# Ledger of designs, part 4: miniprotein binders against Heme oxygenase 1, chloroplastic (HO1)

Target 1, 212 residues: Heme oxygenase 1, chloroplastic (HO1), of Arabidopsis thaliana (Mouse-ear cress) (o48782)
Amino acid sequence: SKGFVEEMRFVAMRLHTKDQAKEGEKETKSIEERPVAKWEPTVEGYLRFLVDSKLVYDTLELIIQDSNFPTYAEFKNTGLERAEKLSTDLEWFKEQGYEIPEPTAPGKTYSQYLKELAEKDPQAFICHFYNIYFAHSAGGRMIGRKVAERILDNKELEFYKWDGELSQLLQNVREKLNKVAEEWTREEKNHCLEETEKSFKYSGEILRLILS

## First folded at step 14 (miniprotein; from b0 with L18S W21S W25S F29S)

Design ko1
Fold by ESMFold2, look of step 14:
Structure ko1 (fold): chain B 212 residues (1-212), chain A 98 residues (1-98)
Amino acid sequence: as target 1 above (212 residues)
Amino acid sequence: STDEIQRQLEKIRLELESALSDMASVKLSLRELGDSEAARQVQRLIEQLEKLLEELERAIEQFKENGDPEILQKAQDLVKQAEDIMEKAEEILEDVMG
């Protein structure tokens, strides 16, 4: 049998075929008949993405650091923390003369939702926690790094740098999540899996800011 | 020797599982950015990688049965194939951004 993180992976792998809501408000043709418009990222859109991302990481990392909840303690000091790295990056943008925008609705909405989960639904919070770092470390990293190369003359942001080996940092967190989930009921696990789609929807709305 | 090969096979299994996780994240990001065709291309790569993981898990079972050290070479070949699949995913991302 497989660990709980593998169940989460299976859900993520299948979301394309299940999630018609993410394809838009109306469906007139198949996905293959509606290719995306050419990507035209701007520094302004990228900054909105970074600011909203930072709000989400601030939320996650403060909740983990300040919590008395024993399960959250397992997720302190993972090496994946992004809020300070983003702070450094936003300072760099400011030093280059860019105006740093205020957080927008995608980041604010997700931040508030995460705060509510942390109090009312710790298993769901942990799933969102993992999925946010996972999404950044894989698809987000691959997309965001390429965008930064294109619009920032190959500047590599601190947001995409880790102290240590990223694959090992992620594996350590997966092992901790699998261990914590051993104490969960099937119902709690299934609820966390239901939240996986929502976590990618929220993260995707923030990622979409790159193209705004 | 047998215990070392078993540990290496488990490490390889975890590497393939990590690659699948990465690909799933890439697919979902592409769909959220509205590039459903690129997401479908990545989905086909995910399916190839799933078959490699299935092959590896079968090989691990055979190693437990017979202890054949050549199964480690088969597992390393699967890693090389997974790396090629991941490179194709990187090409898809590069093409989307022009």
Scores: ipSAE 0.482, ipTM 0.719, lowest interface PAE 2.2, mean pLDDT 82
Fold by OpenDDE base, look of step 16:
Structure ko1 (fold): chain B 212 residues (1-212), chain A 98 residues (1-98)
Amino acid sequence: as target 1 above (212 residues)
Amino acid sequence: STDEIQRQLEKIRLELESALSDMASVKLSLRELGDSEAARQVQRLIEQLEKLLEELERAIEQFKENGDPEILQKAQDLVKQAEDIMEKAEEILEDVMG
């Protein structure tokens, strides 16, 4: 039996299909096809991204850490936590003489939404949890490194480093999530899967801060 | 041993699945950033990776049925092709960043 994580991955991959690209192109067509101006990442934009990312990770990690809910307890101390790493990176920026911005609307909105989901909708919350950490370890890392190479003179940020083998850390979380989802009804599983698009939308709004 | 070969093949399968997941994430990020063209380019790379994974899966099944002394070499060649595709994805990201 293919684990629930494979279903989640498949949904994420399908959001990338041409047909959903057309529906997403309708929403992104409402974002004017600005000819993708050369991504001109700025340090200021990237700092906004890091700060809002930190707020999201702080929110996730605090919810999981403070939760007595059995489902969330399985995801404590995964080694994927990023809040502390981001704190270290932001302190480095401060030491370099950069002003650290306050969290912006995208980060605040997502943080608040995650808090609401954590209380009301554990399956949806787990969808966000999965997508945030796994997207960061995948495409988020690739993009973030390229941005850092361009604007930070190849500074390796702690945000893109893990204590241990990342592949193993991700596998451990997949196994835990598969186990947790074994107890879910098909309806609960489907509800988790339906939240995927929204998770990517919220994360995307934060990612766009790099270009601000 | 046959068991060792199977373990290596499974490792390679997982690596290709990871590459697909990475590319999917990149594509989504590009879409969210408004770069529909780059996202379409990455989508073509995803489709190429999917074909490589399907080829690997077929090769694994054939190996289970009949054995193939060259299965590891075939699998390694598929990994190399996947690496080349991943490199192209990085090039797309570099081009987008200007």
Scores: ipSAE 0.565, ipTM 0.796, lowest interface PAE 1.0, mean pLDDT 88

## First folded at step 16 (miniprotein; from b0 with F29A L33A)

Design wk1
Fold by OpenDDE base, look of step 16:
Structure wk1 (fold): chain B 212 residues (1-212), chain A 98 residues (1-98)
Amino acid sequence: as target 1 above (212 residues)
Amino acid sequence: STDEIQRQLEKIRLELELALWDMAWVKLALREAGDSEAARQVQRLIEQLEKLLEELERAIEQFKENGDPEILQKAQDLVKQAEDIMEKAEEILEDVMG
């Protein structure tokens, strides 16, 4: 039996298709060929992305570390934690003479939302936890490399390095998530899956900061 | 040993899943950049990679049931196809970034 994480992956991969079909239909209807905005990353935009990402990871990691909730206790020290790595990277940027921005609205909004979910809605919180660590940690590598090639003189950031094999770290977390979800009702599972769209929205808003 | 083969197959499965997440994030980035066409192209690549993962999962299951002396070679061929898909995604991303 494919564990619940397989359902989460399936929903995550499909949600991206439905929104694009709607956007593609809207674009086909809007004759205005809006010039495809070139995705031109900037150092300033990327710094905003890193700062807001750090805020989100700090929030997740603090919630899990401080939680007495048995469900969250299973996810302590997974090796996927990014807040410390991001702190190191931001210090490097500071040493290069860049001003480190304060967190922006996207990061603050998502951080606050995660805090609210952690207390009120553990199933929805786990949805965000999964999508943030799997999508960003596993999926951010290509973007990170291309950004580094263009604006960071191929600097490899600590944000994209893990202590151990990333695939194994993710597998360990997957097994824990599957175990936690075995105790959930189908309604609780569905509620978790329904939260995926919001997770991608908030993550997308932070990702867009690279272009700012 | 059968156990070693299973460990290798699981590693390959995980690598393909990581590739799927990378592609999904690229697609999200392209969407946020307003390039719906590029995002659709990446979506087609995601669908191709999902099929490869499904094929691998079926092959792993068959191996558990009946054994397949060629299972590792089949899995490696799937990895190569996945790498080709990832390269195409990278090209799309490069083109959009200018």
Scores: ipSAE 0.652, ipTM 0.849, lowest interface PAE 1.0, mean pLDDT 88
Fold by ESMFold2, look of step 17:
Structure wk1 (fold): chain B 212 residues (1-212), chain A 98 residues (1-98)
Amino acid sequence: as target 1 above (212 residues)
Amino acid sequence: STDEIQRQLEKIRLELELALWDMAWVKLALREAGDSEAARQVQRLIEQLEKLLEELERAIEQFKENGDPEILQKAQDLVKQAEDIMEKAEEILEDVMG
């Protein structure tokens, strides 16, 4: 087969990122109770999303570079790194006259959780690493385009640019992940997969910042 | 040549896999916006795209067995179908994000 990473993709593609019973309860509110106004992205909400996202990427990328975590050495210099790209974007927003907000609870909470995982649970950390780079940044391009159309006069953020072919950069990471996972027990693989839902829950809380 | 066709087929497969991630993130955004029905619609589009990826993988295996250069055209047709699926997902997202 294609290896463990195919299992990771399969779980992500079928995921419920919130309690579906609780989400269903939200959908039982009467039409009279639902707000009529549509959600519109704002630059202020988008900045909160970008700042909290940067905190998450700062956290991941510092951990990967840290010699105290040799387990993650395979994931250095993938070309997927986002922290510097986000720094460039935030500088651009400053030039446009916006104040850059402080990180908020969604980003801070996820950053702290990732630090705990990196020390205590490498398989779980790698699950989050994979889903953040594959979904949050690489998979975020459609939303990035829609937001840029509405509030940025179609400016393409550096966050959605890669040095090289994105699909190949992702494939290189899949190959590294499959190699690392070859040494995992079934239990370790299952634990990695189990963290997928939580990864999307945390990423969803950050994503919600742009949905006003 | 067979090597060139194989490289192009693998690139197309990677493009379809990337499109699946676009769809997964859109689905997450729709759930965060509180639109479970739109998220379920995107889930059905994800399943359609997964079928296209399976068709491509079968075509790649057939190319390894028989070297049929027309498989590249079939793979390019699958990309066009994937683009249509992506456009539908974008329209669903647009309806919610206003």
Scores: ipSAE 0.819, ipTM 0.896, lowest interface PAE 0.6, mean pLDDT 86

## First folded at step 17 (miniprotein; from sp1 with L18S)

Design sq1
Fold by ESMFold2, look of step 19:
Order: C-alpha cells, then sequence, then structure tokens
Structure sq1 (fold): chain B 212 residues (1-212), chain A 98 residues (1-98)
C-alpha cells in the first residue's frame, strides 16, 4: 500500500494533531462545548441527511460514469457506489409512510462545488471523491449503526451494505489512486492533499442534518 | 512457507493501515460535529495504533532479514491489540450519540 494513499492517510491523521499539539488551551474549553445528552437523532433529520447524501453521491457517480478523462475513468464501477442503495432506502422510508424531503443547502452546495472541481481541478476532485467514500465506510457505518439502534428499530439500510468484501473493494480503490497519482507532479499531489480539511467541512455540514 | 508468511504479514499491514485511516476519519467527523473532547480522545487512540503499526513494520523487516516464523504470531497479536483500540473508539462514539 506504499504510495500516494499513505500521504492522504497521514494528512488526515495530522490535521487534528496540529491543532491539539499547538497548546493545551483546548482541553478545558472542549469539555463545555457539547454534552453527549444533547445529540438526539430523529427520523426526519436522518431523512434530510440521506437525501443530501444521495445528491452528493449522484453527483460523484454521474461525473465518473460520464467521463472520458483517463484519471476519472479508473474509478468507474468500484463497487462503492451509493446512489442506487440510497434510492432503495428512500423508497423503503416512503413505504413506511414517511415524506421524503427535498435536498437542502448543505447537499446542494457540496454538489455544486464538486461539479466545479471536476471540470477545473481534477486533483481536488479526487481528494473529495476518496474522502467521501472512505469516510462513509468508516465513520458513516459507525454512525449509521447507532442511528438504526435509536430510531429505526435496528433496520440495516442498504446504504451500509456492499456487494462483495468491503475491505477488498477499498483496497482496489487505494491501488487505483496510487496508480493515477504516479502521473502527478509533487505540486499536483500537494494540491490534492490540501483539500482534505474542506472535504470534511462539507461532509460535516451534511452529517449535522441528522440533528436538525 | 516463507512466501506465504510474507503474504500474510503484508495483509496484516494493510489491515492496520486501514484501521488507522478509519480512526482518522472518525476523529475528523467528531471534530466537525463540534465534539472536540471526543475527537481528542480518538486522537490518543490513533497515536496508540500508529505505534502498533510501527512495531509491525519493524517485525516485517526482521522477517525479511532472518525468516523467523514466530513473527507471524507477533503480527497477529498486534491485530488483536488494534481491534481493542477500535472498540474503544466505537465506545467514544456511543457516548457522544447516546
Amino acid sequence: as target 1 above (212 residues)
Amino acid sequence: STDEIQRQLEKIREELESALEDMAFVKLLLRELGDSEAARQVQRLIEQLEKLLEELERAIEQFKENGDPEILQKAQDLVKQAEDIMEKAEEILEDVMG
């Protein structure tokens, strides 16, 4: 797994470390920022999260599927695609009697930004592509399991299921990213890495919809 | 065989690298949700897991030099320790979410 993906992992590990290594200043202030008891997901908030997430996955997956750009073409049919799975989940909610909301600003904003990146800034787009799928596979699954326990009577959504061995699907994508990055200059690689914080900012805005 | 043990060791390395990446993403999501204390707790677990990966990489290098088959058992013990660390991270998430 040596290669560019190791750099991406290192950046993700380091972003929070820089802020925490700076000073002990955060220790006392963080205690008072958010008590655990204030986070109570609702089905309505979760539906907003799913709808905005679907818009983002629709955007990514359409861009990749329709692209003749060699770099993007490597990422067709990874097995990680989520839009169809989310469609199935939203139909299930509708069958249970829930109204499916319209997309909201967090999802719309990120979708538009991704479209701009895909045309103007392929390295930045790839950073967001990677982080969206890989963060979902890790933190997203953990969050989804807890939400299902709390509000869905332990229903396991298709959004958290993959065909085949997930670890192998993820490893295949890491290897493809390592391959395409071999054609990048150091400056292009650095530009990809610089988008990591922003990708989590956008994803966090969508994740917070669960609380709305 | 030596070649089979090398393949298993590399697979174990991939598992630890994936666990590190997963925890980094959990930390960053917790930070974006505004729970800096939970994110700090996960950061400490990331540091423990990084030390385990460093131990594994040293063990793999030793195996390349001397072929000691007991290195595979040491690597498997490191995976078990990594799994314990991941469980602690899930407990932190449970506390945040209720």
Scores: ipSAE 0.616, ipTM 0.813, lowest interface PAE 1.8, mean pLDDT 84
Fold by OpenDDE base, look of step 17:
Structure sq1 (fold): chain B 212 residues (1-212), chain A 98 residues (1-98)
Amino acid sequence: as target 1 above (212 residues)
Amino acid sequence: STDEIQRQLEKIREELESALEDMAFVKLLLRELGDSEAARQVQRLIEQLEKLLEELERAIEQFKENGDPEILQKAQDLVKQAEDIMEKAEEILEDVMG
């Protein structure tokens, strides 16, 4: 029996860009290799990203830690927690003489939305939980490291380091999520899956701060 | 032992599934950044990884039915191909950042 995490993976794999959806309908015209728009990350933009990310992780981690809800209790102390690591990184930036910005609208909006979901919609909340941590551990780490190499003289941030083997930490969370979802109805599972696009939208708004 | 081979094959399967998940997230993040072209390139890599996973699943099934003394070598070759695909994903990210 393929676990619920596989369903979540399939949803993520099948989400297309608006342009990809249109191109699937249009004939194989030569995809003119549109020059990949060069990203121009800034340290200031990256700091906004880190601050807003920290607000999101603080929100997630506090919700999970303070919850007595059985579903959330399974996700305490996963080793994927990032708030403390981000705090360390932001302190490093401060020591380098950077002013740490206040959280921006993307971070505040997402943090507030997560609080609302945690109370009202556990399945949707778990969707965000999964996508935030797993997207960071994958693409977020890849992107963030390349950005850091470019703008921070190859400084390795704690945000991209885990205590232990990351593959095992992720696998443990997948197993917990599969177990929790075994008790869900098909409707609850579908509702969780439907929240995926919204999760990436909010995360994407924060990620775009790097380019600001 | 057959059991040990099965455990190794399951581990390789999990590694390929994890690679697929990683690429899916890369694609989605590129989409949200507005780089539809890079996202399309990563989608092609996802499709390649999916084929490798299907090949592994077929090889595992064949091993269960008839045994295959070369099954571990085949699986290792698939992992190497997956690593090459992951490297291409990093190249795409470098090109986007460059």
Scores: ipSAE 0.711, ipTM 0.857, lowest interface PAE 0.6, mean pLDDT 89

## First folded at step 19 (miniprotein; from sq1 with L29M)

Design sr4
Fold by OpenDDE base, look of step 19:
Structure sr4 (fold): chain B 212 residues (1-212), chain A 98 residues (1-98)
Amino acid sequence: as target 1 above (212 residues)
Amino acid sequence: STDEIQRQLEKIREELESALEDMAFVKLMLRELGDSEAARQVQRLIEQLEKLLEELERAIEQFKENGDPEILQKAQDLVKQAEDIMEKAEEILEDVMG
């Protein structure tokens, strides 16, 4: 039996670009399709991204740490946690003389949504958990390093470093996800998979802060 | 031993699956950043990796049935092809950031 993580991967692999989804439906060019102009990352934009990211990770990690729910208990101390690393990075920015911004609307909105899901919809919450941590370990790390090379004189942030072998940490979490999902109904699995688009929407709004 | 070969093949499978997952997230992040062209380019690379994974899965099944002595070499060749695809993905990201 192929594990549930394979199903999650297949969903992510098959999600089309918004333009491709709309090419099937001829409808209205909404204003949101402005191609993000040339990637001109700013330190201010990147700091907003880091602060909002920290709020999301703080929210996830506190929910999991404080939860007595069996599903969440398996995901304590995975080694993928980022809140402490982000705190260290933000303190470094402060020492460099940067003002640390308050969390913006994207970060606050996503943090609040995650809190609501954690109580009401564990399957949807796990979808967000997976996508946030795994997207960061992949594309998030690649993008973040290139941004740091451009605006931070090749400063390697702690946000992009893990204690241990990242491949093994990710594999351990995949195995836990597979195990937890073995007890889910097909409807619960499908509900988790359906939440993927929302997860990327919320994460995408935070990611765009780099370019603000 | 047959068991050791099987363990090595499963490890290679996990590596290819991880590469596919990484590429899927890269694609989705590019989508969210509004670079639909880069996302489409990465999607083509995903489709290439999927084919390599399918070839590996078929080779593993054939090995279980017939014990192909060249199975490890075939699997290593697939890994090399996957690495070449991943390098192309990094080039796409460099071009987008560039």
Scores: ipSAE 0.723, ipTM 0.864, lowest interface PAE 0.7, mean pLDDT 89
Fold by OpenDDE base, fold request of step 21:
Structure sr4 (fold): chain B 212 residues (1-212), chain A 98 residues (1-98)
Amino acid sequence: as target 1 above (212 residues)
Amino acid sequence: STDEIQRQLEKIREELESALEDMAFVKLMLRELGDSEAARQVQRLIEQLEKLLEELERAIEQFKENGDPEILQKAQDLVKQAEDIMEKAEEILEDVMG
């Protein structure tokens, strides 16, 4: 039996851009290379991103740490935790003379939504858990390093470092998720998969803060 | 041993699956950032990686049925192609950010 993580991967791979849904109707017009709008990250925007990210990770990690729910207990101390690393990075920014902003509406909204899901909808919560940590380890790391190269004089942040081999840490979480999902009904699995778009919407609102 | 070869092939499979997952997340992040063109470019890379994974899966099944003395070399060549695709994803991100 293909593990549930494979189903989650297939969903992520099949999610289309809004424009691809429209181009199925429009003719192969010349790919006018729309000039890729250059991202202009700011330190202030990046700090908002880090602060809101920390709020989300604090929320996830506290929920999992304090939970007696068997499903969440399997995800304690994965080595993917980021709240402490983000705290260290934000302290470094203070030492550089930056003012650390308060959490913004995107971070607060997502944190609150995660708390509500943790109590009411464990399958949807696990969808968010997976997407947050795995998106960070992938694209989040790639983007964040490039941003840091541009605005932080190649400072490597702790947010992008793991204690151990990241590939193994991720694989261990995949195995745990597969095991937890073995007990789920097909309806529960589908409900988890259906939450994927919403998870990227919430995380995307925080990611866009880099460009604010 | 055949068992060791199988373990190495499964490891390579997991590496390609991880690369696909990573690229899917990159695509979705680019989508959320509003860069539909970059997201489409990454989608093409995903499709290339999917083909490599399918080739590996076929090679693994062929090895189980008939054996293939070159199976490890073929699998390693597929990993190298996957790495080259991942580098192209980094180039796309550089172009988006520069």
Scores: ipSAE 0.729, ipTM 0.865, lowest interface PAE 0.6, mean pLDDT 89
Fold by ESMFold2, fold request of step 21:
Structure sr4 (fold): chain B 212 residues (1-212), chain A 98 residues (1-98)
Amino acid sequence: as target 1 above (212 residues)
Amino acid sequence: STDEIQRQLEKIREELESALEDMAFVKLMLRELGDSEAARQVQRLIEQLEKLLEELERAIEQFKENGDPEILQKAQDLVKQAEDIMEKAEEILEDVMG
């Protein structure tokens, strides 16, 4: 779709991997220098991930719901909301006998950053909002499917379920963002785009909790 | 009719744009998981898919000029190629996770 969402996609497509230069040479070196840690998720690590994720979704969804800022109003009730779904999942884990951990630094730090950003730079906040929900619907679902196979006896968590057609829900949000961004100056658009790297750095700290 | 084909072409464009976005997010997640080699593999797939989207955009412009109904078949073939690329990206992520 033409519009600001195309710019957001373009930025994400162009962000570098750590050893991206000269794929042939760097590819060989990266293989030999890759950290030895294996992806061996545990239910306990996954619970840490879910709890910190819920704190972030609580933060996003409360900010959107309570705001009077016109930009945020368009993003109420998208159908993408995750906090209640995660609450249901965490209750299920508790009923299975698992101890639900407290939030940890990755989730707390990101939640605080989002609160500050939403107050001071709404366009930059929207970058994190968009990337968090859309990355979850893409790579997040793939990770969730694999985790369920490995450690949850193939239980599909509510965190990975939506009411209605997911592709349509996502497209509706893209259209709303394109419309809202029509009111933005070039500088406001740049403030949004410049947050892309940070959004994945913060989300990555939470994602790595699965390995903890 | 011409209007029906135009509607289908725009929906196909949206599908490829969504796939590119999904793959960009998968790349960045792989990077944050510490697997730079897998992230580079997905980046190469992103580049392949971007070329398919560029070809689709040219085909859409050609359809606006000449109304050739065979453009829809070309676009559907591009979707199939894009689906194969997306499957490879998903396999890369799942393999990293064992």
Scores: ipSAE 0.820, ipTM 0.903, lowest interface PAE 0.7, mean pLDDT 87
Fold by ESMFold2, look of step 19:
Order: C-alpha cells, then structure tokens, then sequence
Structure sr4 (fold): chain B 212 residues (1-212), chain A 98 residues (1-98)
C-alpha cells in the first residue's frame, strides 16, 4: 500500500503518546486513578457513546452521499457505513427496555466541525473520514468485543459487523484514497495530514462517554 | 514461478502495513482514554513490527536480485511474528477494562 495512505499511517505511528493524564499518577490519587481497575464501562455510558457515534456517522455519510465533489464521490457505498447498523442496535436496546439518551456535546460538537470542514477544506475532511472508519475497524472493534463480554451478556452489536470481508472493504478504500490523492498538491496532502491528531481528540471525547 | 513469489511477497507486505496501521490506531485510542502507559506499551510493539517490515523489505529486494524461493518462507515467518505482536496489542487494549 505505497502511496498517500502510507503517509497517513506514518503520521499516526509518530504522534506523541505523552499527555497530561500521567500527572495524577505521581501524586496522591483517587481510588479510580490507581492501577487496580483502569476502566469500568456502564450500559448508560455505552448508550451515550453509541448515540453520539451515530450522530457523527450520520453526518459523514450524508455529506458523502449528497456531495458531487469528485473526491467525496469516490467514497460512496464503501460497505463501511455505520449509521444503519447503529440504528438497528439502538432499536435493540430500546426493545430491551433501555431509554435511548439524547445526543450530547461531544457528538454534537464533532458533527458540527465535520460539516464546517467538509465545506472549507475537503482534504482535511477526508483525514477525519478515513481515521474514523479505520480506527473503528481496529481498536473500536476490540473495545466493542470487551464491552459485550462485560456488560451486554455477550451480545455482539451490528455496529461491529460488516457485510462481506472486512479486510477487503478496507483495502478497497485504501486504494481509492491512494488514487484520489495522486492528483493532490503537496499543500492539499498536508491539509489532510495535519488533522490527524485532532481527529483522534474529537473521537476520543466520544469514546470516553463509555466511562460516563 | 518468480512472478508468483513476487506477488505473494507484496501481499505479505500489505498485511504487515495493515497491522502497523491498526496498532497506530490502538495506541492513539489508548492515549485518548488516558492510559498513557498502555499507549507507550503499544508504541514499543509498533516499533517491533516496524523492524519486521524493514526486514521484509530487505528480503524483497534480495529476492529481486537473486530469485531465491526460500525468501517466501522467510516472509511467511515474519507474518507469524507480526500476528503475535498484534495479539499483544489487542490484549493491552482489552485489559483496559480489567
């Protein structure tokens, strides 16, 4: 997979791992911050995560579907789409007796940012598009399996299922991005790459909803 | 034949590149969950896998020079090592909830 996708991968591989979360580990900490248990998901937090995630996928998929911008048009019907899968999952939770929460600020904020970015800087938007779908297929799926084991009585949600072979769906998208980016200037490529850290910051705010 | 081995070596390279990408995303998710120690553990695994990819790329260049069919088996052994590394990264992420 030589090409622009290699550049995107290298940026992600090189992003710095240190942040301010470690300062509390050197001082007196609350019980929640000590190494006994790092993370305890709840169904309520997970539902907030799913609802805010759906808002983001609704936004991405509507932007792509409605656009005639050549770069966006190439990414229609990838097989990676998540909004309908999440709709099915949320209906299942409702059938089990759970109340479905309203979207919260993390999802609303990211969705609005994506709408603005899609208008103003299409290459930067593609960075978020790629990272959202591909991170879900990797780390998101691993988290989903563990959540199902811990709090969903081993129910595997549709959010973590794809029609067809996932590795092939992902490779098809990589090839499309490599081809589309061949026509990008260096500046346009840089606008895409520069958004990598922000895409994980926004996605991380939604991911942390699992913990409430 | 030589062309068949070359195509398989390129497929193996794609597998390792995909694994590197997945691990980079796992690292960044761990960072955003606030577990910087787990993220650093995955970063060390990324570095190990990156060395395997470098070894594979050297093997591919050696194959172009001499056509040695045993290089395909070496590349397949590298895939198995990469699978072990990826499994460790998955365990680190899953243990976040342990």
Amino acid sequence: as target 1 above (212 residues)
Amino acid sequence: STDEIQRQLEKIREELESALEDMAFVKLMLRELGDSEAARQVQRLIEQLEKLLEELERAIEQFKENGDPEILQKAQDLVKQAEDIMEKAEEILEDVMG
Scores: ipSAE 0.775, ipTM 0.874, lowest interface PAE 0.9, mean pLDDT 85
Fold by ESMFold2, fold request of step 21:
Order: sequence, then structure tokens, then C-alpha cells
Structure sr4 (fold): chain B 212 residues (1-212), chain A 98 residues (1-98)
Amino acid sequence: as target 1 above (212 residues)
Amino acid sequence: STDEIQRQLEKIREELESALEDMAFVKLMLRELGDSEAARQVQRLIEQLEKLLEELERAIEQFKENGDPEILQKAQDLVKQAEDIMEKAEEILEDVMG
């Protein structure tokens, strides 16, 4: 059997970068392509990113922790939780003399959307839950390493550390998702999959705070 | 033993599936950072890795049919190729960030 995580992966793989076209389609107009300017992170922008990220992780983790809903219960205590790690990092920044900003619209908007989804469309909520944690463990770690090199004198933040074997923690979550999805109807699975684009759009608004 | 080899092959499949998922997320993050060209480069690497996963799936099915222990070595070679592809994707993301 295929498993639902495979479907989630295929959706992410098929999301276009706007210039993708299947082989054999005619191009009618040439587009001048120029390199995108490299971003220049600042500690202030990164702190806005961390604070808004923490609000999102607070939201996810409180919803999961406080839920008696069977599907959400399967995702308690994964070892992937980030809110406490972020609290430690923000306290470290404060101790170094940085001012910790208030949450901004990207984080607040996403937090509110996630609260609404968790109540009204649990399968859609699970899509965001999964993509937030898994994207952080992949591209997020790469970004964090480079930010540390560029602006933190190679300080490794707790946000990018896990207790235990990360690959095993991630695989445990994949297996739990596959199992809970076995009981989902095709339409419930579609509700989950359809949120993939939005999860990256919302996360992207928070990610771009590094550049602010 | 045949059962141990089967378990190792499934672990290797999980590794390739994880790598493919990671690269899809890196692509989408690059798109959201505004670097469509880097995202397209990662998409091409995704397609290469997908071919390796398809090759592994065929090898696993052959092992179920014939029990050939040499299939484990072939699967390990595919992991090495997947690791090389992932390194390229990581380099693309890091180069964007300077």
C-alpha cells in the first residue's frame, strides 16, 4: 500500500515554481531571467522571525497538548516540539542585550488560521502541522546554519537542536500520519493535501521576516 | 538472512523517501524567498532523486521474488547517489544565502 505521506510528498514535489512546464509545451514568449539578489539577514529581522515562529509553535503545541481528539492525540510528545527551545533562545538574545520584539502580523495571522483549522477541519490542520515541523528540520536547519555563520558568530540556537535521533523522530511522525490517514475518506485526505500551498505561503511570510 | 535484508531495504527506502521530501521542502522555501531559478534547479534534482527511488522500488520487488542478497549492495549504492544529490540541493540553498 502507498501510505498517505507519499501523497503529501507528491503534492509538494508537483507544486510549480511558475516557470515549470511539462515537456513538449510550446513557449511563445522568452522571459529575461536575472539572478535574484542574495538576502542580507540582520539580527533584528531574525528575531522577528523567531518570535513569530514561536507564536506558531505555541499554537500548534497547545492545540495538540490540550486535545482529546483521537487524531491529534497521536501527535503528542513527538520530540519535535520547538516552543520551549525558542523560549530558551529568546532569553539568550535578551541576555546578550537584544530587544525582543512583539509578534507581528505574519505570525499572528497564521496562529489565528491554525486555531480555526484545528476546530473546523482537522485534516487541513494536520497538513500545516506536518509541513511546519518537517520543513524546519530540512530547509530550516540549512537556513539556521547560514544565519548563525553570518550574524551570530556561529552560535547554534536550541531551535535547531533535538533530543534524540532526529531522523527517527521524523520517521515516527510519518508512520503515525500514515496510520491515522488509513481511516480517512478520500475527501478528508484531499482536505489535507489542498492545504499544502497555503502552508508554504503562510510559512513564507514568516520566513521572509529574516529579510526585514 | 532474508528477513534482515528486507528490513534494511525498507530502511533504505525510508531514507530516500525522506531525502525526496526534504528536497521538495527546500524547493518551496527557495520559491518563497523569491529565488525561482534556484527552486527550478532543486526541482531538477528532485526529478533525479525520484528516478533513484523508482529504481530502488524495482530492486525491492525483485528481492521479494528472488531473494538475491546482491540487491542490498545495489540499494546502498543508490543511497550514496541520493546523498550526492542532496548535497547539491543543500549547496544551492546555501549559495542563495551567500
Scores: ipSAE 0.806, ipTM 0.889, lowest interface PAE 0.8, mean pLDDT 86
Fold by OpenDDE base, fold request of step 21:
Structure sr4 (fold): chain B 212 residues (1-212), chain A 98 residues (1-98)
Amino acid sequence: as target 1 above (212 residues)
Amino acid sequence: STDEIQRQLEKIREELESALEDMAFVKLMLRELGDSEAARQVQRLIEQLEKLLEELERAIEQFKENGDPEILQKAQDLVKQAEDIMEKAEEILEDVMG
């Protein structure tokens, strides 16, 4: 049986924009290539993103660290943890003379939601855990590098660096998640998969802070 | 050995599956940033990677049945094609940020 992570991947691959869903039914008429809207990141917006991201990672990592729940205990010290790396990066910004902002509503809202899920809905919580760490290692890293090239004079942030081989760290987490999910009912698995859209909504509100 | 070849093929499969996962997340992040066009472009790359994975899975099955002395070379060629697709994803991000 293909592991539960494959089911999670298939959900992520199949999620489309509302506009993409409508175009799949209509013939490939020559949609005039609307120029991709250029993103205009700001240092202030990016700092808000980093602060809110740190709040989310602090929340996840504290929940997992303090938990005696067997499901969460398997995800301690994965090497994917980001809170300490973000702390180092924010201190660097402070040394450059930037004021570090307080967390905004998106970060606070997501942090609180994760706390509520951790207590009430472990399967939904694991969905958020997976999407947060894996989205960062993929698109988050790619976007973050392009932002750094544009507004940070090519500064390499610790947020985009891992201790060890990232591919192996991710694979180890996939294997752990597959094992944990072997004990789940089909209903519990489906519930985890259904939470995917919400996870991207909450993370997307934080990601958009880069452009603020 | 046949067992070693099989282990190498499974590793290549994991690499392609990881590439698909990465592109799925890139697509979704672009969606959340409001760039539906870039997200559609990445979706086309996902579909290309899916075809490569299907080709690899067929090649692995054929190897199990009949043995193919060129199976590793075929698999490596598929990885190279996947890398080229991943590079196109970086180009899309450059166009969005540039």
Scores: ipSAE 0.736, ipTM 0.868, lowest interface PAE 0.6, mean pLDDT 89

